# VH-VL binders against q86iv5: the designs that were tried, part 49

Target 1, 237 residues: q86iv5
Amino acid sequence: LDSCSICVDFVGNSLNDLLNIILNSGVIGTCGDLCSAVPGGQIVDTVCDLLCDYVGVDEFIKLISDVDPDPIYICEKISVCKTNDNAAASLDLVQINPQNGTVGGTFTLSIAYTVTNTIATGQLAFNIIDPTGNAFGDAVLLVQQSPEQYTQQFQFQATPSEQESFPNGLYTVQALVCEGSCGSPHPNTYTLANGTTTFTISGADSSSMSGAGSFSGSSQSTQTGAASGSGSGFALF
Below, E stands for the ipSAE of ESMFold2; O stands for the ipSAE of ESMFold2 at other seeds; V2 stands for 0.75 times the mean of E and O plus 0.25 times the DockQ between their complexes.

## First folded at step 19 (VH-VL; framework fv_ciduvectamig_arm2)

Design z6 (at its last look DockQ between E and O 0.67; V2 from the best seeds 0.00; counts 0 for: pae O 7.3 > 2)
Fold by ESMFold2 at other seeds, look of step 19:
Structure z6 (fold): chain C 237 residues (1-237), chain A 122 residues (1-122), chain B 110 residues (1-110)
Amino acid sequence: as target 1 above (237 residues)
Amino acid sequence: QVQLQQSGPRLVRPSQTLSLTCAISGDSVSSTSAAWSWIRQSPSRGLEWLGRTYYRNKWYNDYAESVKSRITVNPDTSRNQFTLQLNSVTPEDTALYYCAREGYKYGAFDYWGQGTLVTVSS
Amino acid sequence: QSALTQPASVSGSPGQSITISCTGTSSDVGYYKYVSWYQQHPDKAPKVLLYYVTNRPSGVSSRFSGSKSGNTASLTISGLQAEDQADYHCSSYTRSYTFVFGGGTKLTVL
């Protein structure tokens, strides 16, 4: 398992707890003082200790307390994730099927992209903007993506929930390939390519409600390389 | 050595405001190594944490959900004190009230005031 | 009703070891390691015995020890002595950044 992915997962999952521990505890003098308070068990504590000891507790606290905390940026600043200011990519395809569907229906988002200069640490991200302007989406972490063609598919069911009701109307899909976190103002961050598509939902029974939509993804390559990573956040950019 | 000294009325009428003061010696209310809490105790409910005030990069307050709409905890840096204000009291607010310091980085109350029995009745 | 569950009473003979449980949820005892224990003698303010599940403040006897597993924390008193007769309270920091207490346990030394 690569250190960069482990760092981004840890920071992404623990950031709020770390901020709370820093703000609510007394003086923190060691990484042990900070990290032993992080919930999630011994593996999380060990990862926290390793990352914190690598940078030093004072610098670690400073990075976490940044007014605009960003897991990828934090992991780049502690040098566990690499950067490439010359990263380059293009989006070959942003396609959603079906283009006309129904509430409760399944939609497949297909994204094909070509890396032309290595993405050191970045994201493949998308937003889906509903007819009312509310957005939802996801992102996949890209680590050391060598020059190659890649394909990702995401599938979701348009199941109404408290987070997204899936109203009838026109939906806009935005896709981005980035070095660094998509939309971030931090150094070493670039939008490498973007694309859009649309789809329509119609025929919903407005009184029907059930569970939440979910996303899943797969990767394909025309060569030996492949995209990998995980994203659990709602990607707005 | 840290000491906490409480003061305030011991009888309060229903619908009025309960006000208590905790004077600190041996530490500062603005210490970044501490937080300052009010806790009450009754035979029916046992110990109940009410709220706190503390300084880190700015002043913060946290309040128990049961009293959140009625409570205010404020520091007084010039007098090295902190106060409890509990509005619209009822007889159910009758309790022994403590102020306490959270002096350990891991959420423990290491110094307590002497306690003030507050009765809410007409 | 208290947020954390403790037995209402426990008893033991001098020299025995006893354990007091404190059961909460994944939103309090099971979330952070901010679990503490307090001893309270009659007409006295509570006194901290343990913090961060296992740590003893200066001046607290090594006869007091603590542990946590899942949503349950435990206070163990070894070598029970007459002066240990008191009320014992557990406390936990919560996921909502507040504190909760157990209902208290009356320890009787026989």
Scores: ipSAE 0.038, ipTM 0.535, lowest interface PAE 7.3, mean pLDDT 85
Fold by ESMFold2, look of step 19:
Structure z6 (fold): chain C 237 residues (1-237), chain A 122 residues (1-122), chain B 110 residues (1-110)
Amino acid sequence: as target 1 above (237 residues)
Amino acid sequence: QVQLQQSGPRLVRPSQTLSLTCAISGDSVSSTSAAWSWIRQSPSRGLEWLGRTYYRNKWYNDYAESVKSRITVNPDTSRNQFTLQLNSVTPEDTALYYCAREGYKYGAFDYWGQGTLVTVSS
Amino acid sequence: QSALTQPASVSGSPGQSITISCTGTSSDVGYYKYVSWYQQHPDKAPKVLLYYVTNRPSGVSSRFSGSKSGNTASLTISGLQAEDQADYHCSSYTRSYTFVFGGGTKLTVL
């Protein structure tokens, strides 16, 4: 349900394909010409058509083709997601357990935050920076989050991959609560609160490499359910 | 109406750079509705797309992974042409080379040059 | 060796229908609908027959038709004629901003 979440999810999943189609085709005259080419089936095409028709094909293409496009900003410019330049929040807790673990072990990041003025469309995000400076992380979309106290947990297993080997040493966790996309230079974007914690990995089994594709080594969980691994990579914001 | 006329050497020594030129008539190399590709053909590998150049809001290039480290495709707007440079050639680069226009919005090569057979040997 | 798999050769008699397959992956033929087919006579450049799986350029006979299911695209030539004797190539645009071709199919009209 929630049209803002649907928009952000669609743009986030389809941005590369939209750009690929736009660049390959050159001038695109209608939303149908653009959206029918997007893979993912009838529902994806329908969401694409609705969003594109709402603002017009030329503006939609302009937003997708921006030098630094981001899904939240695009959905705000389409007027499907709302903004609040007075959004306010604080971070109450950034905790990683265990603080001393091993390669292959499971780590749980717990974040508690208090919203003091509504977050219209924003993120709760984190980065984990390994001892060599490589980073990975994830984010959760926040839509119309009213003043209240909230908690969120994320889990990941420290399974080595091509993108993150999980070397022994000190890891830094950064957590952010934002209006708009965390780290984005776009208008209506604010870092509302940040916090850090650390943890240590020691003891490694050198035979623990596994995974497929270009990304691995992240986990995502929500208060309303358990989820794992998505939006993997180094710094997400 | 669109025509592509190729020029360039037919014999290149190993380790040298292969350079080919494609002159365009009936369209512009800077057309925002087109892209300009080099494609080669050999008996052992058939048709092989090498790379392209095109203008949208700026100039872009895309290259096949197999040649990405050695290839450059450049536009020349003043002469309405585009070029292929393939560095460090080996006998495996011996092929019939085509330039082509991608003129349909759905990735088809609707106009082709006449072809240039390039032999790489000592 | 080619990124897309086509049969090396196929034959048919005048008046018959023939189908040439082109099999790729979920990153090319199976991803977008940017599949095209080319006819190439001896010592000539390829000529586009179909684009976007099914669309015919102006001047291409309606005897040529195309389809796609999953990772496999097909070119069908109905009412086979002597002039159809040629090589046939498929091509697909990929997720990575590149094109790939099939190995080609030699059609012999008996």
Scores: ipSAE 0.535, ipTM 0.811, lowest interface PAE 1.9, mean pLDDT 87
ESMFold2 (binder alone), look of step 19: mean pLDDT 92; pTM 0.948

## First folded at step 20 (VH-VL; framework fv_ciduvectamig_arm2)

Design b1 (at its last look DockQ between E and O 0.01; V2 from the best seeds 0.00; counts 0 for: pae E 14.5 > 2, placed apart)
Fold by ESMFold2, look of step 20:
Structure b1 (fold): chain C 237 residues (1-237), chain A 122 residues (1-122), chain B 110 residues (1-110)
Amino acid sequence: as target 1 above (237 residues)
Amino acid sequence: QVQLQQSGPRLVRPSQTLSLTCAISGDSVSSTSAAWSWIRQSPSRGLEWLGRTYYRSKWYNDYADSVKSRITVNPDTSRNQFTLQLNSVTPEDTALYYCAREGYKYGAFDHWGQGTLVTVSS
Amino acid sequence: QSALTQPASVSGSPGQSITISCTGTSSDVGYYKYVSWYQQHPDKAPKVLLYYVTNRPSGVSSRFSGSKSGNTASLTISGLQAEDQADYHCSSYTRSYTFVFGGGTKLTVL
């Protein structure tokens, strides 16, 4: 395990808990006071202590409490994730199957991309925009992705929920490869490549299952290892 | 309940590859609450952690610097076991080799195999 | 050769307390709280006594306690008993996500 991935995964999974602890405690004087309250067991407590002790408890709280907190940005500011302002990539394929499906059906999004200058810390991200403009999506973390060709697949089930009803109509898929968090205004962040595709949903509503969709990621490497990640979803519009 | 079972003693010649297997019962090698390590012991060196494998959304490996260029630790989910491969062995690799379960929450080795004596001799 | 330094041997009489030290660096013992201690009787595999510096697994006597200060961890055994005669090993997780062990300490109960 590399320290950048561990940091991003910790911050992404624990940010809301950390904010709640900070907001509900009057005074936090040590990293131990903060980190011992974070749920998730020994490894989470250890990562919290390490990151907090690395920058000091006051700076750690400041970074986490930022108005627009971003796990990748926080880990870059802590200096456990690197940046590359010259990162470069292209999208080779953005494909969704089936292109014509039904409510309750399973869709597979396939993304192929080529890195031409190392992505130090970035994302492969997608948004799916329904006919009414509502969006949902996901992202996977990219760490030290060397120049090479990569492929990633995501799946979701179009099961209606209160968050996303999956209305009939035309859906737009936006895919992005980024240095830094896709869509973030923070420094050292770049959209390196983008691509779109569309699909349609028509026919009967089969809402026997619930959820706004489920995602699973898989990847394969052409030259080096697969993209690592615990995705942090962003609605990109 | 968790038990780790190792094969019996091995005699290996210098420059050959050492291959050891650890069978797991009472847990899964793909458990997201554990990691699976190889540790060796000799009278002159004491205990020495060699490497591990574990599953967290994908398979990961970590290896000690002293053996990193020669070691591979692999899971076998179909047989519920994990293996050690150590290439280009020398007499200094002679030791009692343990497999161990690392309780992910504890950062400690809470279950150990019985040990496999490995002798590297020409 | 051992990354962590332990005394080679310690002795004590029944009923007494002894302390075994384990000294590392700011990259291991001084960095993480993942310090653990193992008891090993002759011809047996090690058995965990303490983890996370101070925590005892179920079934481990409260006579075993641990502490850490700076780069040094300590195992204290109170009320020594004949069955405590064994080898004791410390271990630490490192900043590099590896484990290191001490050289071991032979405890003799007089």
Scores: ipSAE 0.008, ipTM 0.411, lowest interface PAE 14.5, mean pLDDT 83
Fold by ESMFold2 at other seeds, look of step 20:
Structure b1 (fold): chain C 237 residues (1-237), chain A 122 residues (1-122), chain B 110 residues (1-110)
Amino acid sequence: as target 1 above (237 residues)
Amino acid sequence: QVQLQQSGPRLVRPSQTLSLTCAISGDSVSSTSAAWSWIRQSPSRGLEWLGRTYYRSKWYNDYADSVKSRITVNPDTSRNQFTLQLNSVTPEDTALYYCAREGYKYGAFDHWGQGTLVTVSS
Amino acid sequence: QSALTQPASVSGSPGQSITISCTGTSSDVGYYKYVSWYQQHPDKAPKVLLYYVTNRPSGVSSRFSGSKSGNTASLTISGLQAEDQADYHCSSYTRSYTFVFGGGTKLTVL
């Protein structure tokens, strides 16, 4: 793993804990005082110390304490991740298979995109909007994506849960390619391309509800269109 | 020497609002090294943390899930005190209420008020 | 009903050592090291004995010590004295910016 990916992974996994520690403790004088409290063992503490010492504890705390903190933006401000304000890309294909499926079935979302000017640090992201307007999705980190064509697949099972019941009807898929975090208001952030497709679920089993759907590739099932400190892992946008 | 002095009514009717005040001496409610909590104690529930207010470049609040829809904890910097407001009380809110200071950087209540026994009854 | 589980009572003779357990979850006791212990005499407010699992405030006897393993924290009182007869409470800070308490343990010195 490169240093940018390590930074984004650390901040994404530890942001809630870092904020919790900062707010509960008040005055923190050294990176050691902050980072030793972060759970996850010696490797996590070491990454925390390296990043914190690189910019200084006061600046590190300031970045983490942002009202709408963003792991990619934080790592860009630390200068571990690069930015490119002229990044450019297009979406070649947004395809979901099967286009007509059933509750409990597996769906594969395929996204092809062409980079025409390097994406320095960004995301490939998607939202799936159910017939009632509820949304869920995921994102993949893109680091130093040179001009070329790329393909990414995402899979999920349409297994009903408290977060998403998978009702019968028409679903809309929205896909984005971004420099920076998709949907973020922070500087050096751009939506480079977007696309949509649809699919249908029919034949729901009304007898019982089973577990939530899961995504392959970097996250648990998530509610899309919002990110907050209450969740776990790296959220969409 | 930090001291916390509580005041407020001891009898509150159901559906009304319980309001308590905690006056601080020897420290500031706006201290960036402290947080200011309300904790209650009853025979059936034991000690129960309710919520806090604290200053870290701006004012923050955290509330226990059990009361978060009904509770407000407010600082008063001009009087160096903080208040508890608990709306829509029921007899289950009958308890001995404490205010407390979190003063250690690692989350402990190092100073407590004297306690106020509040009865919720018609 | 308490979020953390403590034994309801414990007893010991003067000079003995006793240990009080406090069991929580991976979202509180098992997550951070923000575990604290409080002594409460009848009709008194609680007094902090330990914070950050093992740290003693000034004025607290070295007879009080603490430890944590997994989701369980422990308070050990060595050399029991009559003045140790009290209620003992554990507390933990959580991942959700909140605190939780144990149900309390009544210590009787025989």
Scores: ipSAE 0.523, ipTM 0.809, lowest interface PAE 1.9, mean pLDDT 87
ESMFold2 (binder alone), look of step 20: mean pLDDT 92; pTM 0.950

Design b2 (at its last look DockQ between E and O 0.16; V2 from the best seeds 0.00; counts 0 for: pae E 11.6 > 2, placed apart)
Fold by ESMFold2 at other seeds, look of step 20:
Structure b2 (fold): chain C 237 residues (1-237), chain A 122 residues (1-122), chain B 110 residues (1-110)
Amino acid sequence: as target 1 above (237 residues)
Amino acid sequence: QVQLQQSGPRLVRPSQTLSLTCAISGDSVSSNSAAWSWIRQSPSRGLEWLGRTYYRSKWYNDYADSVKSRITVNPDTSRNQFTLQLNSVTPEDTALYYCAREGYKYGAFDYWGQGTLVTVSS
Amino acid sequence: QSALTQPASVSGSPGQSITISCTGTSSDVGYYKYVSWYQQHPDKAPKVLLYYVTNRPSGVSSRFSGSKSGNTASLTISGLQAEDQADYHCSSYTRSYTFVFGGGTKLTVL
């Protein structure tokens, strides 16, 4: 596998831990001192040591401790991921199925996009905005995406949780394709295309004697389905 | 030879603010390799970490969830000390209060103050 | 209730080995290796025995050793001596930039 994907995956999964370790420990003299504390086993430790040793422990700590650190930007700064300031793409399709669903149902978001100039290191990202204005979403890393047409699918189950209750109403989907991390203020970052779609959620409830079923709250929260790629935190664009 | 010396009242009435001070000798409250914590001990709950202050190019604080709405830990660089303020105390805050230094880079408390027994009662 | 679970008491005879357990969660003991152990004699502040699961500060006897597996850390005292009679506390740093302690274990040496 390619070094860029490995770097972004490591930093994305370990960024909070790296920051936590750095702040708790104070002065850290070697990459070994930092990296041995990161959970995830020998492969994670080895990747951490390789990246840290390449730029030196002081520069690595500085990048992690930046006021607004971001995994793609960090991996670009250490030259493991490439940038392309001329990257170009369009969104061909942003589609959700079913467009009319129910609480507890499974929704599939399909995104098709065309790259017209290579995306060196970027993201395909989405937000879903519920009727009350609360948002959740995910992103997939794009590495060396040559000019071609691509399709990506995301699935989630509309199971109420502490993060998202899935109220009845109209939901808005926002999708972006980016060079660099979508929404980031860092250099070499561009929103290449964006698109939207909508869907509705309605419950099944019956007060009729001849009726349909009634529903009540779930006992377990299972929500945003994972994409085939890595899951990441939510972002509002 | 790091030494932590505590001071503050031993009796506090309910709803008032508990305020304790920890004076540091042999180290600096702004040391980039240390962090400065308050920990209390009671027979019913044992040791309980409350919060800390530390300097890493700027000042940071971390607080235990159980007290984070009521606690403040502040450094005082001019007197080389740090303070605990715990607002709106109740009898359940009665405990032996310690200040402590986190000095090992691996998250351990290597120096402790002498302890201050604080009773909260009317 | 304490965040980490320790046995309330343990006893042993001089020369024996004893082990004190400290059980937490995947967000504390089971996450980082920032686990430490403290000995506390009556009317004294705690003193650190072990940090980073296994490391002994200068001046701490090699009779004290530590280990961790999953969400459980252990302190082992070999060659038990009368002066080992004390309270023993475990602590863990968490994913949330905080510390948690166990409820403490009273060791009685017979």
Scores: ipSAE 0.538, ipTM 0.825, lowest interface PAE 2.0, mean pLDDT 87
Fold by ESMFold2, look of step 20:
Structure b2 (fold): chain C 237 residues (1-237), chain A 122 residues (1-122), chain B 110 residues (1-110)
Amino acid sequence: as target 1 above (237 residues)
Amino acid sequence: QVQLQQSGPRLVRPSQTLSLTCAISGDSVSSNSAAWSWIRQSPSRGLEWLGRTYYRSKWYNDYADSVKSRITVNPDTSRNQFTLQLNSVTPEDTALYYCAREGYKYGAFDYWGQGTLVTVSS
Amino acid sequence: QSALTQPASVSGSPGQSITISCTGTSSDVGYYKYVSWYQQHPDKAPKVLLYYVTNRPSGVSSRFSGSKSGNTASLTISGLQAEDQADYHCSSYTRSYTFVFGGGTKLTVL
């Protein structure tokens, strides 16, 4: 992993703990004071210390304590992640298979996109909106995505849960390619392309809901492009 | 280097307020590298942390749940001291009271006062 | 009842090693690395022996060492000496930004 991905992963996983330490303790004179209090073991402590020492403890606290914390934005402001205000991309295909399925079935969302000017730090994200207006989704971090074509797939099982019952009807898929966090109001954030598709679920049963299915993703390129795959859910927009 | 000197009454009546003072030499009560605690010791409870005061751009307090409704710890920067007030005391508050400095890394009390035995009795 | 569990007493012969345990929960000993140990002789204030699980302050003998695994911290005293006869207390910073202490362990040097 590169420094940007490490930073975004650390901040995304530790932000709530960092905020609680800052707001409730106030006994923070050094990066060691802050970072030693973050749970996660020696590796997390080391990453925290390195990032905090890079900008200084006062600036680090200021960045993570703002009203609308954003892991990508935080990592851009400490200059571990790069920005490109001229990033450009297009969505070539947003396709879900099967287009007509059933509760409990597996759906594969395929997204193809072309980068025409490097995405420095951004996201490939999607939302799925059910017939009642409830939404769920996921995102993949994009770091230094050079101009070329990319394909990403996401799979989910339509297993009813407290978060999503998968009722019968028409579902809308929204896909975004962004510089910065998709949907974020922060500077250096742009929606580069968007696309939509739909699918239907029929024959939904009314049985008890059980735990939500996990999302998985993969990326492949037709040329020498690099790919990264991860789902974290920090990008519902 | 750092020395903590305690003062205050040793006998307090039930329902009254216990007040103790800890004078600091060799450091500042507003040091950004320290926090200032009260800890008590009794045969029935052993050591028990009560609360602290510290300065980080402003003054903060943290208190143990067991005494949170009755305790106040105040700094006094002009005299370089900090105080304990414990309201509505009962005989269960009879203990040897210490002030202590919490050192640099939030985990150790590296300097302690001499202790003040406080008896709560009528 | 103390938040952290220590044995009430331990004993050892001069020159031997002994270990004192300190068991808490995932909200204290198991949460942060802010675990410390104190030696207390009769009629004296506690004196810090270890902080951050393993670190010794200046002037503390290298015979004192510490470790932690899960929710249990340990103090080991090697090369036991008569002057080591004292009470030993563990302390942990908690998830709630407070401190808790163990009940204390009386060490007797035989």
Scores: ipSAE 0.007, ipTM 0.429, lowest interface PAE 11.6, mean pLDDT 83
ESMFold2 (binder alone), look of step 20: mean pLDDT 92; pTM 0.949

